# VHH binders against BTB/POZ domain-containing protein 2 (btb2), part 13

Target 1, 284 residues: BTB/POZ domain-containing protein 2 (btb2), of Schizosaccharomyces pombe (o74778)
Amino acid sequence: MSMNSSTEISQEPSIMKPVSSISSFVFNAGFLQGTFSDTTLIIKGETYHLHALFLGRSPVLLQKLIENNPKGDVHYTIEVETEDPYVTKESCLFVLSTLYCDSPRIPAEVNVCSVLAVSDLLGLDTLAFEASSLIEKSIRPETMESVIRFLDPNFEGLERLKMGMYPRFTSGLFNKAIQVMYNTLVSNWNTEYARLLCNLPFEVIKDLLESDKLTVGASSMARYKLANEIVKMRASFRKQNHIEGKGDESVVLAFDEGSRGIQLVHIAPGAESRRKIWKATSVR
Below, E stands for the ipSAE of ESMFold2; O stands for the ipSAE of OpenDDE; V2 stands for 0.75 times the mean of E and O plus 0.25 times the DockQ between their complexes.

## First folded at step 6 (VHH; framework vhh_6qgx_2)

Design k3 (from g1 with R54S D113N; at its last look DockQ between E and O 0.57; V2 from the best seeds 0.60)
Fold by OpenDDE, look of step 6:
Parts: structure tokens; C-alpha cells; sequence
Structure k3 (fold): chain B 284 residues (1-284), chain A 125 residues (1-125)
């Protein structure tokens, strides 16, 4: 009578290390593991398995949860539609993870522009403002082009730049960027900076150079000289890099009711730049 | 005893591909995030990629995005790193790690509980 001692392999319950905080627990078990998920969330074809309790911290997601559970199902399926190119899987993961945290910080490894986009999409205003603030703080002559591209990816014009893609959060960023550029032009004009200006859209350069806030020296002539130098550099740059432009750029002196200003204009190919002086018609 | 055993390293030409594998044992595999780190000669260890446990979310360092793919097989208790379009700068010892990150930054910081011995990847110009 050989007693087959069935050694019950006592699967010792994997002692989950005592989580130091509720936030740490919900982040790990809830977000990363997805163990307690009751919601399938779809954004731009990507699927996330999360818990409605945390998703409800987003007003947009809360509304969708309410709308999509008329039968009182245990499992939610919700979809957020967007064509925003700045909404990425990585940024979605990060922003969604913040719903499982008490005080989320935007890490340097995450694209702050994408965080802003997803935060706006999900109605997370606090996070969106934080992202906007970080973008503002990142504005430098070297980052100017990237900021401009973020504000107006299709280069639709100055009005779009001034508002940005997310007007609630991006309005004013262009003005801040321009201010940084003004200060740089006045205090730290060098060849490297000039090169950066060559990469900016014409409309941005026009706005920069025509602004009364640009005080280059005490004279309109100094401003005109600087503008001409910049235009020449841009022309040279376009030529060297075989960049097809909408025409030649030219600086014109403008007179309006006793004030001397400058205007940056496009000259059609073959048109003789005859008029160096324009009467500024006050487009009120 | 917890073990992480890396394999698949070797010499490859620039533009080539390599697949690393890490076999895990001694712990509940599905309860841990798995990650790859690398250390180049004369450099500090850096994050490459991670994959969460049950959710299967993936994380990558910027320099490998679009080229590397991390995956895991729960049935085999393995994590893999498919490396495509390899570059000389990808030359390093690659380490497999297992852990339970408690916050977002911990995914990248190297705060993992278990580490493999590493496998050498050399990309020639």
C-alpha cells in the first residue's frame, strides 16, 4: 500500500511587496498590470485596458462612460476619436497614467507638446496648463522653429500661430516666443542667431521685423539696416540650400503720420524692386 | 531562485537585425514588467525598452523607436527584443531586467528588482 504523498506544491502567493502608497499600488496594479480593468478605451486605434473609476477623473471620459453604459454592463467600451497628429500612443499612455496618480509631473522623456494635445483631448486642463507652461519655458532661439511648427504645423498664417492648435492653452505662446526673439536680436546678435532666422517662415520674420517692439538702436535706420541684413542672409541661405521660395524678400521703408517704419514684402520674380518707400496705409 | 538569462547577442553589420531573448524563472512572470537596458563601452547603463505585465504596454527610448520592438511570451516566460536597422551606436552589453515600477519615471530609471548577466551586441560599420 504505497502512500503516494501528493506533494501539493503550495504555490506561495507571490507576496506583493507592501506598496508604500495607494498611488503606487494603483499605478502598478491598476495602470501597468491592468489587473482590475473594467474599461476598454480606444484612442487612434490603440487599445487601453483601464478602470472606469480612474478614467472618470477625465470629464471627457466620464461623459463617455455614462453615455456608453445604458444597460449597466460590468465592462465599458469607449472610444475617443481624434486626427490630431500630436496624439501618440506614448503620450496617451503617460496622460492616462496620470489619472492613477495624485500629483503627476511631466517627465523630460515625454514629448510635452503631445502631452498638451492628449490633455486637451481628455479635458485635463491642469495637466494641459502645466504642459503649456513647460513649452513656454522651453522657448529659446534654438527651439523657436519647433515651437512655431507646433503652433502652426501647416503654416496657415499669423493668426493661427497666435492661437495655436489648442487656443485655450497655446494662445500667447507665439507672443512669448517673439519676445524672446526680440530680446535676442537686440542683445545677442550673431551669425549663429542669424542662421536660426533663416529657418523661420516669412510671416514670422515679417511680424518680428515690422514690430514696433523691436527697438534696434534709437533709429529707424538702424532697424532698416538690420532688416536688410537679415533679408540678405535669408536670400543667401535659400540659394545655398536650393529652397524654392514664394519670391524675393525685400525691406521697404514705410511712413505713417510722421512715424517711420519698415515693411517686409515679397517681390515677384522679375519684378524690379523700384519702390523702396511705401506710404503705410493705416489699415484700421 | 530568480534567474534572468539573456541570449541572442553577437556581431552584426550596420543595417542588420538581431533578436535578443531573456528567459525568466523563479517568480510570477506576469506580475512583473520586463525591460532591456544597455551599457556601451565607457558609458553608463541606459534604458532601451520595457513591456508591462498583463497590459502589454510598451515603452522605448527615443533612439530606438521604430527600430526596436519589445515583446513577451507568457507561456514561455520570455521577453524578446527585436532589433532592426542596427547602428554602430547600438553596440553594447544588453541586460534583461524584471520589476514592478510604482511610478512613471521608475519604468526608465533602472529601479528593477532582478537583472540578467547581459549579452553582448556588436554592430560593425
Amino acid sequence: as target 1 above (284 residues)
Amino acid sequence: QVQLVESGGGLVQAGGSLRLSCAASGFTFSSYAMAWFRRAPGKEREFVAAISGSSGYTFYTDSVKGRFTISRDHAKNTVSLQMNSLRPEDTAVYYCAAGSPEYWEAIYSGEYNYWGQGTRVTVSA
Scores: ipSAE 0.660, ipTM 0.868, lowest interface PAE 0.8, mean pLDDT 87
Fold by ESMFold2, look of step 6:
Structure k3 (fold): chain B 284 residues (1-284), chain A 125 residues (1-125)
Amino acid sequence: as target 1 above (284 residues)
Amino acid sequence: QVQLVESGGGLVQAGGSLRLSCAASGFTFSSYAMAWFRRAPGKEREFVAAISGSSGYTFYTDSVKGRFTISRDHAKNTVSLQMNSLRPEDTAVYYCAAGSPEYWEAIYSGEYNYWGQGTRVTVSA
């Protein structure tokens, strides 16, 4: 059934269009248009006009609905607070829309890390695990920097994940990222990994390049040459970007129990000055 | 009959700004999601931005986030696209669309019910 004209005054009985499916009505009229909305949801200062019935599919939001309307008011107002930078308005819109769908799919165009962050925030475990699986499958040289920034946003060390925001869903991602990086470093250090390697802390670069999990050629000289190239790249990056006060880095050959390896060495800026200051402070 | 008419296209230098407008008639404006799509020469039409009905939620393709702002004026039955920090790759014919997306991906797809004739935007280097 269809209407043949929207602008004409009809003189015949109209053929009524079929009522939209429940799923189409719920998504379009409910989520997108906010028809009959009864809830004001606030996340990180952004406001969403939604429906308690559908929001109740989130265990986190259900609890807040129950706690914030014990007297049965006609309108719910609930807030979810977070400082997580991955919880964005766009990711909230997508994740909230999944509460209005029966079998949602994570589209390729959304930021999957942000989907994981919001789904964890709202207690949507199935969606969070699907997001984590997609992140794992996407770990490669082209995506490594974004994955590392997600897992360790302040570059505090690759071990931060053990204390991170989403430990149940991301505990394996750190190990997978490290494995991929060891397997692909030699072919990608000066291209896909260049910016990441320039921004990582010295101790992380040292651990990476000194590890026996990294395979470089048949001899320690190949590893020495690669490490020198990376150290040179980092020094050039600091000079081009006027980054001072980080000290100098170098690579030396190291002897350990009859094998020939390398050692990255670092002279902290103002080492003599730092020792003098420390010594004067300790007298107090 | 529903009619969508775009205006505001033209020539602008890189880094400049333009505001596109789309006048809608023949339907209840607030009942539809409104969107902008664009087609560069020799390329397929691509999504730029959308705005939902009375809820006013906005959606953007990654390449325009932070530079473009979609808005709607229910009193004037218009949707606007404010385009700032324009780049040569923004050069395209821009189309206004109206529809009722039934699922998330439909917001971004070309499945909108009604389309305007387009307005040309050229960004010189």
Scores: ipSAE 0.567, ipTM 0.849, lowest interface PAE 1.6, mean pLDDT 82
ESMFold2 (binder alone), look of step 6: mean pLDDT 83; pTM 0.855

Design k4 (from g1 with T58E D62K; at its last look DockQ between E and O 0.52; V2 from the best seeds 0.62)
Fold by OpenDDE, look of step 6:
Structure k4 (fold): chain B 284 residues (1-284), chain A 125 residues (1-125)
Amino acid sequence: as target 1 above (284 residues)
Amino acid sequence: QVQLVESGGGLVQAGGSLRLSCAASGFTFSSYAMAWFRRAPGKEREFVAAISGRSGYEFYTKSVKGRFTISRDHAKNTVSLQMNSLRPEDTAVYYCAAGSPEYWEAIYSGEYDYWGQGTRVTVSA
């Protein structure tokens, strides 16, 4: 008489809190817990366990799901490759979570630039535009350096700045940033704002000061004076902070077909103070 | 009865390390997100870190990123917070919490179901 001791596995009643809504359940059980996941998603070496149904809301992920499951496997394994430094685990988590939500809002705690990067990567245009809009709204004299760095992390030049890293969403941001600076220089010029200009790349300063949109004192001379002050401040700043290798900056008065303008130029170390007056060749 | 019991707090010098632990009982541990919050003297309670259930996703406040690591042991029903490069501003009572966030912001807002009594961390200059 072999007593089969049926070890009653006491299933401790899983006190699952009643979920208040479908959205809440989808977010908690689906995204956050990954309880019913059918997809392994890999981005930059990080693994996410998600649901293909929700991932399909991304056109990029949808395509990958279709391409990588020709045999109809129950489990999907997909990988999104990227070298984008703004794609982070945190931003991926957030953006992926938005696939489980209706009308997601970008919280202040999440890096909006990284949200833009991941949204672009996954083809989430609405979220990308929202992120871009938030970046635009964040543009201030104090934030301009960070915005410029985001648009052109390697400082490749003005054309790159104008397009940004994600041209579909970042084109125009530089112009908005420059506009904020114009307004600041014209209406609220002070020493504090001048200091902010010291941290900006030469090409940005050049674009700013050479622009006809900068209407300081309604005269070319006033503009020239301001430009010289800024150049001096920048020079002083570089000296104080032991910043080497960027050459000396100089302001030149330029004459083009009857119009007076200014040009910012780099002066090579040891080069004699060339003529403060240059004939601007109309780069048509 | 649900219990969260924190341990590992103490006095440490700036630049030092501590490991906090929270032992959980009385609920299905794997079904809950676990979090650490802290309250400094004269300040409000603030989010420090969270870790989801089975998925194991980690969330951190900005000020602790790269210094703190949250982890959980499902076999032992414990959540841990490894704190490295501690700073005087990290001085606080640290609380363990368990919950089921229903949206993204809820992970950070302190809307958790269960709370521990806290463990004191003091970082000297």
Scores: ipSAE 0.804, ipTM 0.930, lowest interface PAE 0.6, mean pLDDT 88
Fold by ESMFold2, look of step 6:
Structure k4 (fold): chain B 284 residues (1-284), chain A 125 residues (1-125)
Amino acid sequence: as target 1 above (284 residues)
Amino acid sequence: QVQLVESGGGLVQAGGSLRLSCAASGFTFSSYAMAWFRRAPGKEREFVAAISGRSGYEFYTKSVKGRFTISRDHAKNTVSLQMNSLRPEDTAVYYCAAGSPEYWEAIYSGEYDYWGQGTRVTVSA
C-alpha cells in the first residue's frame, strides 16, 4: 500500500510568440536577412539579394524587372550601371532599404549627397528632394567646399555649378551657397574657404567680391585689400599646383554704383603675349 | 540558453592587427544580425560594426571603415572582427551582440537582444 511518488506528469505552460508586425518583418526578414529573395541586383559590381515586389517601388528598377523577365520567370537578374562616384555601396544599401519602409528618414551616418545620387539613379523623387533639402540646410563654411564639389565634380564651370549633376534636384543649391558666402566670406576666406576660392570660376569670384550684398569693413579700401588677397591666393595656388593657361587676375579701384569701389579684371590666356607681339623688327 | 562568447583580445602595438571572434549558441544564428560594440575607459558604449543575416550586408562606424572588417561563418555560428592598422583610440572592451533590427537606425543602436561579456583590446603607442 504504498504509493509511488517518484514520477509525475505535469503540464508546462506554452509560450506563444507574437507575430512580428508587417513593417518589422519586411525590413528585418526581407531587406536585412534576404528571406525569400527572388532578385539579384547588381550596381557598380556590388550584388544585392532582394525582392522584386519591393524593388518595383522604384520606377527605374520596375522597368528593368519587366525588361529582364518578359516571360514572368521566377528569378530576376538586373543590373544598373553607373560611373557616378557618389553612388557608393553604403548609399545604395540605405536607399534600397527605403523601398522596404513606409516613412524612411535619412540618417546622419550616410552621406546625403550620395543618397541624392542613388535616389536620382533609381527614380526616387521624394527621397531625392528630401536629400536636396538636407544639403541646402547643411550649407555653412565647414561644408561649403564639399557642396560645391558635389555640384561640379568634374570642374566644368559656372553653368554646371548652377544646375549641379542632378538638375531636377540640385538646381538652386548653388544660389543658396552664394547667399551663405555673402554672409560668411570675410570671416572664412583664408581658412575654411581657402581651397574653395582657389578653385571657383573667376566669374563667381568677381560677382562675390563686387557685389553690394557683400559687406567688407567701412570703405572700398577694405574690399580692395580683401580682393587682392584672394586674387594673390588664387595665383599662388595655380603656381604651387603647376596650373598654367588660366591668364592673370587683378583688382582695380573703380567708382561706380555696382562695384562698391573695385573691379576684378581677368586677362585671358595668351592676351599678354599678343600685346607684346606688336614690336616691329626692321630688315635692311 | 543563449550565449555569445568573445575571444581574441589582447595587447598590441599601434599599427598592429588583432582578430576578435564571437561564438554564438542557443539561437538560430542566420536569423540574426550580429554586431560589435566597444566601450573605452570612462566612455559610453559605441557601435563599431554589424553584419546582417544571410544577405551579409556590412555596416561600419566612420572611424573604423577601411581598417576593420566584420565577417560571419554560418556553418560555425561565429562572427569575427578583423582589426588592422590599430590606433591607441581603439583601446576598449569589445562586445559581441545579436539582434533583429526593425529599422535602419536600429542597426547602429545598442538595442540588440543578446550581449557577450566582452574582450579587452589594448593598443599601446
Scores: ipSAE 0.613, ipTM 0.864, lowest interface PAE 1.4, mean pLDDT 85
ESMFold2 (binder alone), look of step 6: mean pLDDT 84; pTM 0.861
ESMFold2, look of step 7: ipSAE 0.599; ipTM 0.856
ESMFold2 (binder alone), look of step 7: mean pLDDT 84; pTM 0.865
OpenDDE, look of step 7: ipSAE 0.712; ipTM 0.890

Design k5 (from g1 with G56D Y108F; at its last look DockQ between E and O 0.57; V2 from the best seeds 0.66)
Fold by OpenDDE, look of step 6:
Structure k5 (fold): chain B 284 residues (1-284), chain A 125 residues (1-125)
Amino acid sequence: as target 1 above (284 residues)
Amino acid sequence: QVQLVESGGGLVQAGGSLRLSCAASGFTFSSYAMAWFRRAPGKEREFVAAISGRSDYTFYTDSVKGRFTISRDHAKNTVSLQMNSLRPEDTAVYYCAAGSPEYWEAIFSGEYDYWGQGTRVTVSA
């Protein structure tokens, strides 16, 4: 009579806290815990365990889900490839979490630039626009350098700045940034703001100072004086910070068909002080 | 009865390392997110790191990113915080917490269900 001692595995009752809403449950059990995951998603070598139903809210992920499961497997494995440096594990987690939420808000603690990057990657246009809007709202003289860096991390040039890294969402941000700087220079010019200009790329300064939108003192001479002050400050800044290799900057008065303007130019080291006045060729 | 018991705190020099551990009991460990919070003298409690349940997603405050690593052992019902490159500003009482965040911000807000008594970490200059 062999007494089969059935070890009753006392399943300790999982005290699951009653979930207050579907959204709360979906976020906690679905996204955060991954309890009901049917999809392995890989982005930049990081793995996420999610449910295809929610991933389908991304047009990019939906397409991948359809393409990668022709046999009707119970489990999906999809990979999104990217070399975008703004795509981070943290931003991926956040953006992916928004697929489990109604009307997601971007919290202040999350990097909005990275949110934009991941949203663009996953085809989440609404979230991308929201991120773009937040970036726009964050534009201040003090933040301008960071915005410019985001738009053109490699400082490839003015055209890249104008488009940004994500043209659908970042086009126009540079113009907004420049507008903020115009307003600052015109209405609240002080030494502190001038110092901020020292950190900006030459091309940005050139665009700013050569623009007809910059109406300083209602005269070309006033504009020229301001430009010279800025160039001197930048030169001083470079000297103080031992920044080498960018050449000297100079302001030139330009005449084009009766209009007086200014041009910022680079002066090669050792080049004689060329004529401070030159005829601007109308690049039509 | 739910218990969270922290250990591993102590005195360490700047640049040094500590490993905190929290032993959990009295609840289904895998169903809860685990987190570390800290309170410095004269300051409010602040979020340090969290790790989700089965998915093992990790979250960090900016000041500890790249220096601290949160991990959990489901078999032992423990959560750990490896702290490297410690700084004087890391001096605090560190608390282990367990909860079920229902939205993103809740991961960081301190809305956790259970709390440990804390372990003191002192980083000397």
Scores: ipSAE 0.808, ipTM 0.934, lowest interface PAE 0.6, mean pLDDT 88
Fold by ESMFold2, look of step 6:
Structure k5 (fold): chain B 284 residues (1-284), chain A 125 residues (1-125)
Amino acid sequence: as target 1 above (284 residues)
Amino acid sequence: QVQLVESGGGLVQAGGSLRLSCAASGFTFSSYAMAWFRRAPGKEREFVAAISGRSDYTFYTDSVKGRFTISRDHAKNTVSLQMNSLRPEDTAVYYCAAGSPEYWEAIFSGEYDYWGQGTRVTVSA
């Protein structure tokens, strides 16, 4: 804590007055204080008092400024509409502040996924790529579920997972997440990954568990046992949460394939699937 | 000359509420960012909340989001911190600060220009 001492009294004439640097003045007086603001920007019902000159560094906002002042008024009112839940007030404040400085860095305190969402909304490609890079570097068992939900927040399935909600910036993140899972699944499947594995599409679970990239213990049966436990966990999850219409899953041994393997089998819902249930088992 | 005077501290039971106030004088109130910091026994001073000048943008540390609300009254030259759902971990001396942050990280740091003497908040279990 800095305290001002009054031990030394100065009576020097006031010949010099401090002048803020341009960069410091623009950030403080401009962005934070709204001094001389000429623009009312509205995002998701939140209002920001800002400056058209700086907002024009966003291609999206520049276009809106040009279109929304056809009469040459001195005050701009522009709105950016979105239903994106990742667009938050805090992330908007941070991203908008970057328009007022030259070399912004993404702080640890803000949600990087939300920074990516706002950066995409405002056409700020460099910041969006930086956010995507930070997400990729943060992928680990503790963050995996949140990253996967960010890629596919509406549970649309594999095609959405592969691209994410912001394809230019999020394509490939799912593949990176899967690579991390190959190295961390065995030690995390019933803990950090339990809920995630219950919600992943069957196609993803099948590819993950059948892949040679996944190493499972010293026993040849270890992969079969792990896969069966995961399938059972998924079935219990669906029952406990009343999730219907997804069909059934099972694990079978695959014969005569050079080395013993497994195959995960999905029985889609429908009349044919119901008929097969009364005739056969899911194991052979 | 510049003065920041905190008030509203006291003893409160967990789950309770308390409102801190900071009266400011000796500077152009609307042009300064105002902040609350706190110091728990044996710990470093930490950021709690800030509010920008004329734009009234608000900033919070993660542990208080949704529970604390910072506000300011430009006519009365006061900044307030409404603290709801208080927890024993909120026990600290709370300091009012005023400054002119010139980059993003400065909003959250202890680099504010003027500081009050603090008001004590104790939250019992």
Scores: ipSAE 0.578, ipTM 0.858, lowest interface PAE 1.6, mean pLDDT 85
ESMFold2 (binder alone), look of step 6: mean pLDDT 83; pTM 0.851

Design k6 (from g1 with A33I; at its last look DockQ between E and O 0.68; V2 from the best seeds 0.69)
Fold by OpenDDE, look of step 6:
Structure k6 (fold): chain B 284 residues (1-284), chain A 125 residues (1-125)
Amino acid sequence: as target 1 above (284 residues)
Amino acid sequence: QVQLVESGGGLVQAGGSLRLSCAASGFTFSSYIMAWFRRAPGKEREFVAAISGRSGYTFYTDSVKGRFTISRDHAKNTVSLQMNSLRPEDTAVYYCAAGSPEYWEAIYSGEYDYWGQGTRVTVSA
């Protein structure tokens, strides 16, 4: 008479807190805990356990789900490849979490630039536009350097700045940034703001100072004076901070078909002070 | 009865390391996100790190990123916080918490169901 001691595995009652809403349940049980996951998603070597139903809200992920499960497997394995440095584990988690929400808001604690990057990657245009809008709203003289860095991390040039890293969403941000700087220079010019200009790339300063939108003192001479002051400040800043290799900056008065303008130019080390007056060839 | 018991706090020099541990009992450990909060003298309680249940997702405040690592052991019902490169500003009472966030911000807000008594961490200059 072999007494089969059925070890009753006392299933401790999982005291699951009653979830107040479908959205809450989906977020907590579905996204956060991954309890009902049928999909392994890999992004930049990080693994996420999610449900295909929610991932399908991304057109990019939907396509991958369809392409990678021709046999009707119960479990999906999909990978999104990217080398975008703004795609981070944190931003991926946040953006993926938004697929489990009706109206996602970008919290202040999350890097909005990274949200934009991941949203673009996953084809989440609404979220991408929201991120872009927040970046635009964040533009201040004090934040301009960071915005410029985001638009062109490698400082490849003005055209790249104008488009940004995500042209569909970042085009125009540079113009907005420049506009803020114009307004600052015209209405609230002070030494503190001038200091901020010292940290900006030459091409940005050149674009800013050469623009006809910069109406300082309603005269070309006033504009020239301002430009010279800025160039001197930048030179001083470079000297103080031992920044080498960027050559000397100079302001030149330019004449084009009766209009007086200014040009910012790089002066090679040792090059004689070329003529402060240059005939601007109309780059038509 | 639900219990969260912190351990591992102490005095450490700047640049040093500590490992905090929290032993959980009285609830289904795998169904909760576990978190660490801290309260410095004269400051409000702030979020430090969290780790989800089965998914194992981790969340950090910016000031501890790259220095602190949160982990959990489901077999032992424990959550740990490895703290490296400690700074004087890390001086605080550290609290273990368990919760079920229903939205993203709730992970950070301190709306957790259960709390430990805390363990003191002092980082000397």
Scores: ipSAE 0.825, ipTM 0.939, lowest interface PAE 0.6, mean pLDDT 88
Fold by ESMFold2, look of step 6:
Structure k6 (fold): chain B 284 residues (1-284), chain A 125 residues (1-125)
Amino acid sequence: as target 1 above (284 residues)
Amino acid sequence: QVQLVESGGGLVQAGGSLRLSCAASGFTFSSYIMAWFRRAPGKEREFVAAISGRSGYTFYTDSVKGRFTISRDHAKNTVSLQMNSLRPEDTAVYYCAAGSPEYWEAIYSGEYDYWGQGTRVTVSA
């Protein structure tokens, strides 16, 4: 087929040309190139040459712009301090770029946890909620350890896990992770979940293995065996990694069917030893 | 007349280093994002690294982070790619490109306006 490759502009001497896309120009010339930049933004020692007009779409950055240039000088210098390891240079670049866009989308290849962290830092609630939603949808055996680590990177325990590091956006993610584990634990406990189960607080392991929502075979013996394997794996992990002073863990058969016939027990190493009353004469 | 001319390719042992250079002419160098792409034998062209103009922001594909460093010299209109800790899978023809990405994803996989002829890098085991 023949195509018209020429453009004809009538009624010289005036030439009318299409207006360039604002969104494309703002992203390239503004964000990427820094054309007409009036602001130096510093986050974790990295500098960004940006524009107060667009940065003002962040309530956090707007406040800093107001505080650091009350006289309306021609150049702004602002700093956002953080020690959050999830705030990275690449994630800052992406999140800052969304201030130059009307309806930004989180690409599949960016670190969504880091996007959430930077979004929280900059007060970008919609983007932070979107990131949290993507994290939730990504929860599966292959991603479970990274999601749990994101919720509690410093191994603070159950209360941190329940809320995460950004409670407004991460509260409830742990419960959803636990729901996924109920359906995937039996197939993954010694593979994808091995390291995760070794690092979870005892209280979490106890609640998980005693839960009515977890089904392990047809008998209490199947659940007892699985729980013992996990407790043994956790003990071996502590020994291999020279983790001391955490006491011992054990599994006992229980009379109460509310815990599916088992109970996990933690015994501190320096306390007078609690002998399992069933250790020598256990009932199954 | 726009020209992008790559140099610095060659044969190197695994674990070694190599520095690629791209000389640019015929356009306003500082107003373009400069990038390196590579094409391994029988594979599709893939993004390696990019550096923005006046702002100097850098972007890398995951497989090269921590090993490759992109830089530019505005006075000489040159973009460089320092490649350290090279692996056999880095074997490819490396292309210099210049463009004006208009959205985030275009930085990594978008169409660039100008391309060099490429320089071959071979990493032996």
Scores: ipSAE 0.551, ipTM 0.837, lowest interface PAE 1.6, mean pLDDT 85
ESMFold2 (binder alone), look of step 6: mean pLDDT 84; pTM 0.869

